# Ledger of designs, part 6: VHH binders against Jacalin-related lectin 10 (JAL10)

Target 1, 292 residues: Jacalin-related lectin 10 (JAL10), of Arabidopsis thaliana (Mouse-ear cress) (q8gwi7)
Amino acid sequence: QKLDAIGGKGGKQWDDGADHDNVAKVYIRGGLEGIQYIKFDYVKDGKTIDASIHGVSGSGFTQTFEIDYQNSEYIVSVDGYYDKSGTMQALEFKTNLKTSEVIGYPKGTTKFSLGGVNGKMVIGFHGSAGKVLNSIGAYLTTAPPTKSQLVGGLTGGEPWDDGSNYDGVKKISVTYISTLIRSINVDYEKDGQVVTRYHGMKNGDTEEFVIDYPNEYLISVEGTYNILPDDNVLVIRSLIFKTSKGRISPTYGFVSGTKFVLESQGNAIVGFYGRDGGAFDAIGVYFSPIPS

## First folded at step 17 (VHH)

Design k3
Fold by OpenDDE, look of step 18:
Parts: sequence; structure tokens; C-alpha cells
Structure k3 (fold): chain B 292 residues (1-292), chain A 121 residues (1-121)
Amino acid sequence: as target 1 above (292 residues)
Amino acid sequence: ELQLVESGGGLVQAGGSLTVSCAASGFTVSSNWMGWSRQAPGKERELVAYIYTGGSTEYADTVKGRFTISRDNAKNTLYLQMNSLKPEDTAMYYCARETYTYSGETYERYWGQGTQVTVSG
């Protein structure tokens, strides 16, 4: 998807294209007269591609904004200011994880927002530039799933990862005993087929939480983690699941220790990862935008 | 044969105290994980306190500071001392023994028949 360039009509047209997987780094030189130039490092096939400078490289200070593309960070939108002459005065980049400082001088000019489309990421830029940056546009693509933090015992057990290549979660089977979670079995939907992944030990009480995919999405995993007093191991002690329809699962396990919430507004959980070693040591999820 | 027999339940006024007991036979209380759970009418059974083989204890947030789980090895009996009782503590109280291995080879849980605790407001 190509978004039209915003700003003035001056300068020469430039186009970095849309044939990228991500943006790795932004270079901007701002001044009192406007943004002198902008440059991007792109990502393609796991490699960084150096693009050309757009504008003029004169005297000044270059500010950089780094995107941790290796950890699924991506640009969501660009906010900016341009003056009556059509010169870009300031830019601010927003990723799914953080926001840059305002680069330049937002001095009473026209404010704009580029991007900000739910479920989309920026993979390229185009615009116009001469002595200064005059306009900026963007190319969008579907945003990839985002990996949550891992919570719980981070060093115990063995790691597992179902990945994020699923359309949704249809069912979670939780096995638990009096004091802790033993395992989860997840039924995923992928391309109209059900894929089941098994993690942890099977002995204990087992209960199922069914999600009415695609009419309903898993959106939140909550729970607690704490040390087992006698064994001195940090494990997940309880779990609760929430759906897009406001349904809440029973509390599985024993509420004890530190509370955690894994959720992301506007996103559904489409995958799990974690650690287990007879008990569920740690849990994490993958988030993906809920289809409109 | 394993057996758990709860006793000591009854009617008590709010703010009062009560001790329930669980007499075990067929196994040694001090060598096993033991716990007290309760089930109120229309609610799920919930673990309120437990004691590990090493003697460490843990309590549900709803009873912390009010309830104390203990054991008498000589009598092979588990206890739950309940102080500052509230109407919401009204429930059937069950003792349990639970055994499991991290390898997943074994899992067993035994319940007693329960003893009724009623707290009047």
C-alpha cells in the first residue's frame, strides 16, 4: 500500500521503493531552516540495505533513530510538521514499541500524520527533496506478529516455541495441580486446519477453554508466578485467559506471587512460547492484529 | 488403605475462632504435601492453605494472617486454625494429600469427606 506524500510540492522526487522487509535506521539532519535531509537503512532478507540521502548534506548535526527489527520492532507511523512553504520542519517516528524524539523544530507549522493504519507497518518511503526535505510518503505492508516478553522462571526447564504462524487460537487445555500449572495444549487454526501443540506434563486436572474462532479471539493471558517453597523453583502458579468477547476463563492453578498480564490492545494472541520442566516455568505469547 | 477424616467443623460467630483437624491413616502426613481446601455453595473448590514436606507453608490471599496450617507428627494429623472468621469463610472444608513428580510419572490426590464450617454474621 502506497500512502501519498505529505508536505510541499517543491524539490525533486525520490522513491526508495517498497521492496523491503523493514526499516532498520533513520537518519535526519534538522536545522532552523528545516530538515536538510533524511536517509533510511532498510532490511531485506535479513540484511541491512543502505539507501541514498534525500536532501542536502550540509553543516549540521545528524540524529538517528534505530529500530530493533530483529526483535519485531517496526515503524507504525510518522508525525511531522511542515511550514507554508512546504518545507519539513520536524518529524517524529512511532514504532510498535517506542516513540522517537521530535527531530527538528515544530515551530507553529502544519501538523500531519503519515501511517497509523491498524495492522500495518512501514517498509519504505518516498517523497521530494531539494535543499530541504519537502514531502514524505510511505509504503505499508501487513505487520508481523509481535513477540511478548517471557514471564516466570526464565532459566528453568526447557524452552519451547510454537511460533506465530497461526491464524488464531481455538482451544486451550490447561493441566494443573493444587499449586501450579503443569501444561498447556493449544489448538491453533492455520489455513482452515487445526494444529495442536503440546507442552508440559499430562498428569493433573485438565480443563478446556474454547474460543469461538474466527468470531472470537484470545486477547489476554494473565496469571501469577512464584517460587515453590520446598523446591525453590520459580514457576507459573496460575493462569487466566480472556477473549475479545469479554469472556474470562476460570482461574487455573493457585494464585501466588507476582501477577502478570500479557495483552496488547487491538491484537489477538496467535501463538505461545515458554519454558517447562515438569511444571510450567515461563510463558510468552505472539500478538497479531485482529482482522477488521 | 489411605484415609483422611476431617473434624472440628461447626457453627461460629463472626470474629470467632475454630480449629479443624484431619486425621490421616495409611500414610505419613509429614512425608507428604498436605492442604486444606474449601467449597462454598455455588462456588468452586479453592485451596486455602498447604504445607510441604519440608514444613514450608503458603496461604490464599483471602485467609493470610487469619488461618494457620500445622501438623502433629505424633498424631499424624493436619490442622487448620482459623481466626477472625467471616461469613464468607462459610464452606465445607476438605483436607487433601497430593503427590506428583516433575517427570510426569505419578500424580495422585486424595480428599477427605470434609467438615462443615458455618460463620454467622
Scores: ipSAE 0.792, ipTM 0.941, lowest interface PAE 0.6, mean pLDDT 95
Fold by ESMFold2, look of step 18:
Formats: sequence, C-alpha cells, structure tokens
Structure k3 (fold): chain B 292 residues (1-292), chain A 121 residues (1-121)
Amino acid sequence: as target 1 above (292 residues)
Amino acid sequence: ELQLVESGGGLVQAGGSLTVSCAASGFTVSSNWMGWSRQAPGKERELVAYIYTGGSTEYADTVKGRFTISRDNAKNTLYLQMNSLKPEDTAMYYCARETYTYSGETYERYWGQGTQVTVSG
C-alpha cells in the first residue's frame, strides 16, 4: 500500500494521505537549489482536490504535468534524482500512457524509482521537504482493468458487456458456420468459481479452447471482420486465441477481410464485450496486468 | 426431399486438373449459400470455396488462384474447378447448402455424401 520515502534525510515530513481515487496534476518548481517544492492535485469522487505546497518558492522555474484521469490515465512510477546534500534535483513521472519530461537537473545525482509495481497505480504521495524537496514516497492501489477498442461491425446487433470483474478466462467456446462467427461462450473464474457468459446464436459448429488458469492466461484475441455480401453488414468472420504459454487456438470461422489483434503487453484478458444479433458483429476485451 | 449428389472425383497426377460437380434437387442452387469443403484422412473438414446468392465468391488461402467455384442454374449444379493440384489437396470433397439469415435465428446446413479426389505424385 505505502512505499517509504526515498531521497535525502533532511526536511520536515509531509503526507497527503491515500484517500484519493487518482492524481490530477503535478506542480514542480525547481532551480539551481534543486526542486524547491512539489504540489499535487488529487481526484476524489470525480472532483479535483488541491493539496498543500511541499517546500518553498525560490528562484527557478515551475513545470506542470497533467494526468488525464477522466480517460483512465494514472501514475505508475516516479523516477527521482537526489544529490549528496539530500536535495531532490530532478523528477520524472510515468503514467500508463506517457512519460513526463525530466524536470530539473539530474546530472551528478543518485537515481531511484518509486512505484512501478505490477498492477498498481499511485493515489497519494508523502515525503520530506524544507527549503527544498528532500524525499518522496507513495501510496499504491490496484489499477483498474483497461478496455480495448471494439472491432468489427460497430452499428449492427445489440451491445453486451461482461465487465472486467473476473480473475481470468478458463474456456472459450466458439460457434461458427462456413463463413462467419455466430457466438462465443466464455467461462470465467471468479473467487474459485466458474461464471459463464454466452453471446450470440447457438447453432453451427462449436469448438472449445481451454486455458489452464491460473497457470496459463488468455493474452490475445485476433481475427478478421468483413462485409457479409448478401446482407451488407460488417461481422466477425474469424477468431484466434493466444495464451501466455505460447499456445495458439485453431482459426475459428473463415479468414476474410480486415485483420485485428487485441493484445496488450504484460496483460491478460479478463473480460469481453461486443455486439451480436443474428451474427457475431463485434468484439472487444478488458486487460488486466498479469501477476508477477 | 432435399438432395446433394457429388460426382467427378478420381485419381489425378500432381499439377493436373479436375472438376467436381454437385447436382442439387429440392431447392435452387442459385438462391442459396453454397460451398465446397474437404476432409483429408485424420483431418477436420475445412471450407475451400464459397458462393453467395448474389454470385460473390470466397476462397481459402490454400486454394486461392487454383480453384474456382461456379454454378449452372439450368442444371441446378454447383461446380469446383481444381487446377494445379497438389498432394495436399487429396481429400473427400463435400458440397453444402446453408440457409442463413442475419435478421433471424434460423440456420441449417445440408451436406452431400462427398466425392473422393486423390492427387498422386
């Protein structure tokens, strides 16, 4: 939960706490004396909360780094650089989407990384500061799963969404006919129990792809989508699944049209969403970090 | 009664050509989704060529450019012209009719009994 502060020993302790949903913005003022202060705007219940300035103003520059929390951006880690006098000289913030510039002057310093814990995000900071920022620590919480883009026919059929509150995928059953996918049936694991979700029509050829969860994770869904000539609708035509053990399913359905790949480095698929009607129109997934 | 009867299979040398036919009764070939699938010994059945009611066609990558699906409304017959045959094309070839509608739940598939194609050498 709480990562101890890293850096120099000087200054007075400060603690913004952990009662936040996210970080909205970082303010850093630096100069020849090092990082003179840091301030965080936090998010709570969809609203920003101004925190206190930690440190003091002096000669130098002020930089800001905004986190697009409304679009699922969050801080994953902070690189810090402190010198022999115990002064924080530079900071660099990394989110799940981007990395800030290095703020300050890191030359001749000791580098450290705060956070970067698999599957975790930063929701609060603490540290020490006096005339300068001396040390910084963090509060971590479990990062939410992320949602892939939806691929396939985006206007046909009806939407469905299994959500992302599952531990993993144990089995996928795919029903297809000669040139298209008709349905999927997904067996999830949740707290040691199997939860089954079905989407689409049941008649056709059905095949199963079993995943040895928790020793194996579903990591990729690939396939094709194309216009169905007589119906003039865009539908999923084929599916292929891949696992963390390098296993690849047969190609279900029939390869035709535009290829897609739904995969995210370091993540497992923990949920599905999509669209279906008389055919299987579209598919998307939820990703969650694979446990280390 | 719906019936699909394949014919025209046989033994052919690699690089050769062969046409297989599927005579249909009980329905009109040109007004249905029709396809050719094949099954080699020890393998699963796979679709090789398909023709939709409007005449659009699709082919498996393994046969694209070598096989041609067509139909003759006067004879109510589906054809598969196979050129540049390879030993890997050896299989029982089945024609199929499918009744699929995007807007509905109905789906049926009817297979013929198959015709053997053997490619030697």
Scores: ipSAE 0.645, ipTM 0.863, lowest interface PAE 1.1, mean pLDDT 90

## First folded at step 18 (VHH; from k3 with S103G G104S)

Design j4
Fold by OpenDDE, look of step 19:
Structure j4 (fold): chain B 292 residues (1-292), chain A 121 residues (1-121)
Amino acid sequence: as target 1 above (292 residues)
Amino acid sequence: ELQLVESGGGLVQAGGSLTVSCAASGFTVSSNWMGWSRQAPGKERELVAYIYTGGSTEYADTVKGRFTISRDNAKNTLYLQMNSLKPEDTAMYYCARETYTYGSETYERYWGQGTQVTVSG
């Protein structure tokens, strides 16, 4: 996806392209008269690619912003300011993990935001530049799956992780007793094949929630967690699932204690992780953008 | 042989009170998880109240403040005191014993035959 350049109309067009896997580093030279140049190091096939500077190197200061691409950090959006002449004055980069300082002088008359699309990451830039940076645009691609927080008993039982290497969820089988969840069995779709993962104890009442993948996606896991008094362990007590079509599962288990919601706008749940030890102690999910 | 026998159900006016009982045999009520569930026509069976072995109790939101679960160890009997009854409380009420051990796959639930509670508006 190509986002149009924002800023002034001056300068010559530059385009780093979209044939990258990530951005590793941003170089900005700022001055009193505007951002003099911008430069990017890109990532392709695990290697850093050095791109050309866009603008000129004059009297000013150089500031860098590093993205930890090796630990799944990526640029989500770029905010900035440009003046009436169409000169870029300041830029701020936002990743999925952190925000840069405002680089330059935020004295522009127009503020803008580039990117910020749910489930997308920046993999390239384009724009215009002359003696200063005049405009900036971006190329977006699907962001990698995002891991939710783990909710429930964070120390009890044993950890498990199905990962995020699935295309979607096709079916969830929930086993529960009167007061708590005992297990979940998940049927995943992967490359046209069904992969089933089992977690927890088998004995109890079992019910299935079927999702019409790829026409329907699991988008939300809700529920409650609370202590079992006799065992003195914190566990998942109830679960509810929601789909992209607005379908809501029955409430499994017993509503008790603290409520939680695992949901990410524009994303589907494509994997589960958690903890179990005779009861379902904790639950987390992986989010991935819903295909257009 | 394990047995649960519910009693005390009947017709009661809205706002009224009723106590149902569950007499257990073949096991000790105070040594087991015990619960009351109810099933209305066309609806699924739902847990309304339960008591742990240690004596801790919990209630469904729909009955909190109105119902009280208790047990008499000498009589080996479970009770559900229902106050401020509503028409929506109309259901067959069942008592159950449930055996569960954290860390184990073992599980057993035993139901009584139920006792009918009808609340008129």
Scores: ipSAE 0.789, ipTM 0.940, lowest interface PAE 0.6, mean pLDDT 95
Fold by ESMFold2, look of step 22:
Structure j4 (fold): chain B 292 residues (1-292), chain A 121 residues (1-121)
Amino acid sequence: as target 1 above (292 residues)
Amino acid sequence: ELQLVESGGGLVQAGGSLTVSCAASGFTVSSNWMGWSRQAPGKERELVAYIYTGGSTEYADTVKGRFTISRDNAKNTLYLQMNSLKPEDTAMYYCARETYTYGSETYERYWGQGTQVTVSG
């Protein structure tokens, strides 16, 4: 999606395009006359791409803002400040993890916000510039899934990973016994089809938690983990699931030991990963933004 | 022939104590995971106390400090000592045997018939 440039009318139009996976770094030169230029380093196929300088070097200073794209950081919005002459006077960049300083001199200006669409990230910019930056616009795309921490027994069992290439979760079946979780069976939706993944051992009590996807999303996995006394292995002892409509599953298993919560504001769970060694040793999830 | 027979239930006043027993035959209590669960009318069956083969125990938060699970290997019997009883403890109490080994597909659970505990007042 292309967001129209906001700011002043002056300068020459420029367009970095949208054929990028992320933004790696922002370079801004400011001065007494406003933002002199802006430059973006982009990411494509794991490699940085040097883009053009937009504007002109003049009196002022250069500031940079680094995006840790290798650890799932991305730009979500930019606040801009332009004056009546059509000069961009200040910019502030926000990512999913941090906010830059306000770069430049925002007093006496008109403020605007570019982006900030839930579940979207900036992958390109366009605008206009001459002796100064006049306007800035953006290209948005759906933000990639992010990976939760893994909780539970981090050394027992064997790792497994369903990945994040699913549209959502339709059903979770949990098999448990008196004091621990044995397995999960997850029904995902992918392109209108159900894809089922099973992790753990099948014997025990099995219960199902159905999610009315796409009208309802899985948003939280909570539970406990503790050492299993006879085996001296950390395993998941209980699980509880929550949805976007406020529904809460029964508590499966037995509450014992350290509590955990896997959830992320504004995100749905779209994949699972973990460890399985005959009990259900560890669990982690992939988050993806909920569509607005 | 595998059997679990609970006994010792009855009517007790709030604040009182009661011991329930589970006599086992056909298997050795000390070589199995054993537990006490209860079911009150209109509620799900819930585990209240558990003992592992090595003797470690676990308790539901609702009974911690009041209930004690134990076993007498010579008599092949599981016990639940219930102190400071509350009306909320009123339920049918079941003992269970579970077979489980980490890394194994096999699992079985055997229930007793239950013994009723009713706490008045």
Scores: ipSAE 0.721, ipTM 0.908, lowest interface PAE 1.0, mean pLDDT 91
Fold by OpenDDE, look of step 22:
Structure j4 (fold): chain B 292 residues (1-292), chain A 121 residues (1-121)
Amino acid sequence: as target 1 above (292 residues)
Amino acid sequence: ELQLVESGGGLVQAGGSLTVSCAASGFTVSSNWMGWSRQAPGKERELVAYIYTGGSTEYADTVKGRFTISRDNAKNTLYLQMNSLKPEDTAMYYCARETYTYGSETYERYWGQGTQVTVSG
């Protein structure tokens, strides 16, 4: 997806393209007369690619913004300020994890926002520049899911991972006994098809929590984990699910021990991972932005 | 043949105390997970208290500090001492044995017939 450049009409057109996997670093040369140049290091196939500067190197200051692309950080949006002459005066970058400082001098300028599309990340830029940066646009792609922390028994049982290559969760079947969770069976949506994954032991009471995908999304997994005294194993004792429509599942299992919440604002759960060894030992999730 | 027979239920005033018993036969109470559950009219059955084979106990938050689960090995009987009873404690109380081993898919739960506890306000 190409977003049109915002700013003035002056300068020469530049285009770094969209053939990148991420942005690793932003370089900005600013001054009293505006942003003198902007430069990006891109990521392609795990390697950093240097792009040319767009603008000129003047007598101003240089500021950099680093994106931890190796840890799934990516630019979500860019805010900027340009003046009446169409000169870019300041820029601010927002990633999924942090926000840069406002780089430049935003006072007395027109503010704009570039990007900020749910589920998208910036992978390239285009614009215009001469003696200063005049305009900036962006290329977007689908943002990758993020992995939550693993909660519960972190050493017991065997690990499993459904991955994040699903569009959403349609149904969760929870099998539990009086004191703990035994298993989850997850129906995922993938490209219009249902994919079922099962983890844990089958015997116990089973309840289903249906989610009206794509009109409704799973957004939260809550529960408790605690040691089984006789076995001396830390396991998930209870689970609760919440949806984007405010629906809350029953409490499955038995509330015992330490409470946990796996939730990320604006994101849906699109995958599960965990550990099991006869009990449901540990649980984690993958988050993906909810489409607008 | 496995049997669980609850007794001791009855009518009690709010703030009062009551002890229900579960006499087990066909298995040893101290060698099994045992629990008390209750079911009020129109509500789901909920676990109230349980005791592991090793003797560790846990309680639902709604009864913590008020209820005590115990067992008499000589009598092969499970007990639930209920103090400071509230009207919301009114329910059929069931004892259960549950067989579970970590790492095993095998699972079995056996219920008693229940004993009625009614707490008047």
Scores: ipSAE 0.787, ipTM 0.939, lowest interface PAE 0.6, mean pLDDT 95
Fold by OpenDDE, look of step 18:
Structure j4 (fold): chain B 292 residues (1-292), chain A 121 residues (1-121)
Amino acid sequence: as target 1 above (292 residues)
Amino acid sequence: ELQLVESGGGLVQAGGSLTVSCAASGFTVSSNWMGWSRQAPGKERELVAYIYTGGSTEYADTVKGRFTISRDNAKNTLYLQMNSLKPEDTAMYYCARETYTYGSETYERYWGQGTQVTVSG
């Protein structure tokens, strides 16, 4: 998806294209007269690609904004200011994880926002530039799933990872005993087929939480983690699931210790990862935008 | 044969105290995980308190500061001292022995028949 360039009509057209997987780094030189130039490092096939400078490389200070593309960070939107002459005066980049400082001088000019489309990420830029940056546009693509933090016992058990290559979660079977979670079985949907993944120990009480995919999405995993004194291991003690329809699962296990919430507004859980060693030591999820 | 027999339940006024007991046979209480659960009418059974083999204890938030779980090794008996009782504490109280090994699928749980505790408002 190509978003039209915003700003003035001056300068020469430039176009970095859309044939990238991500943006790795932004270079901007701002001044009192406007943004002198902008440059991007892109990512393609796991490699950084150096793009050309757009504008003029004169005297000044270059500010950089780094995107941790290796950890699924990506640009969501660009906010900016341009004056009556159509000169870009300031830019601010927003990723799914953080926001840059305002680069330049937002001195009473026209404000704009580029991007900010749910479920989309920026993979390229275009615009116009001469002595200064005059306009900026963007190319969007579907944003990839993002990985949550891992919560619980981070060193115990063995790691597992179902990945994020699923369309949704259809059912979670939780096996638990009096004090802790023993295992989860997750039924995923992928390309109209059900894929089941099994993690943890099988003995205990088992209950199912069914999600009406694609009419309903799993959106939140909550729970608690605490140490087991006799075993001296930190494990997940309880779990609760929430859906996009406001349904809340029963509390599985025993509420004990530190509370955690894994959720991301506007996103559904499409995969799980964690650690287990006879109990769930740790749990994490993958988030993906809920289809509109 | 393993057996758990609860006793001590009854009717008590709000604010009152009561101690329920669980006499175990066929196994040693101090060598096993032991717990008290309760089930109120129309509600799910919930773990109230438990004691590890090492003697460490944990309580549900609803009973913390009011209930105390303990054991008498000589009598091979588990206890639950309940103070400051509330009407919402009304339930059938069950003792349980649970055996598991971290890293193993081994799991067993035994329940007693329960003792009724009723707290009047």
Scores: ipSAE 0.774, ipTM 0.931, lowest interface PAE 0.6, mean pLDDT 94

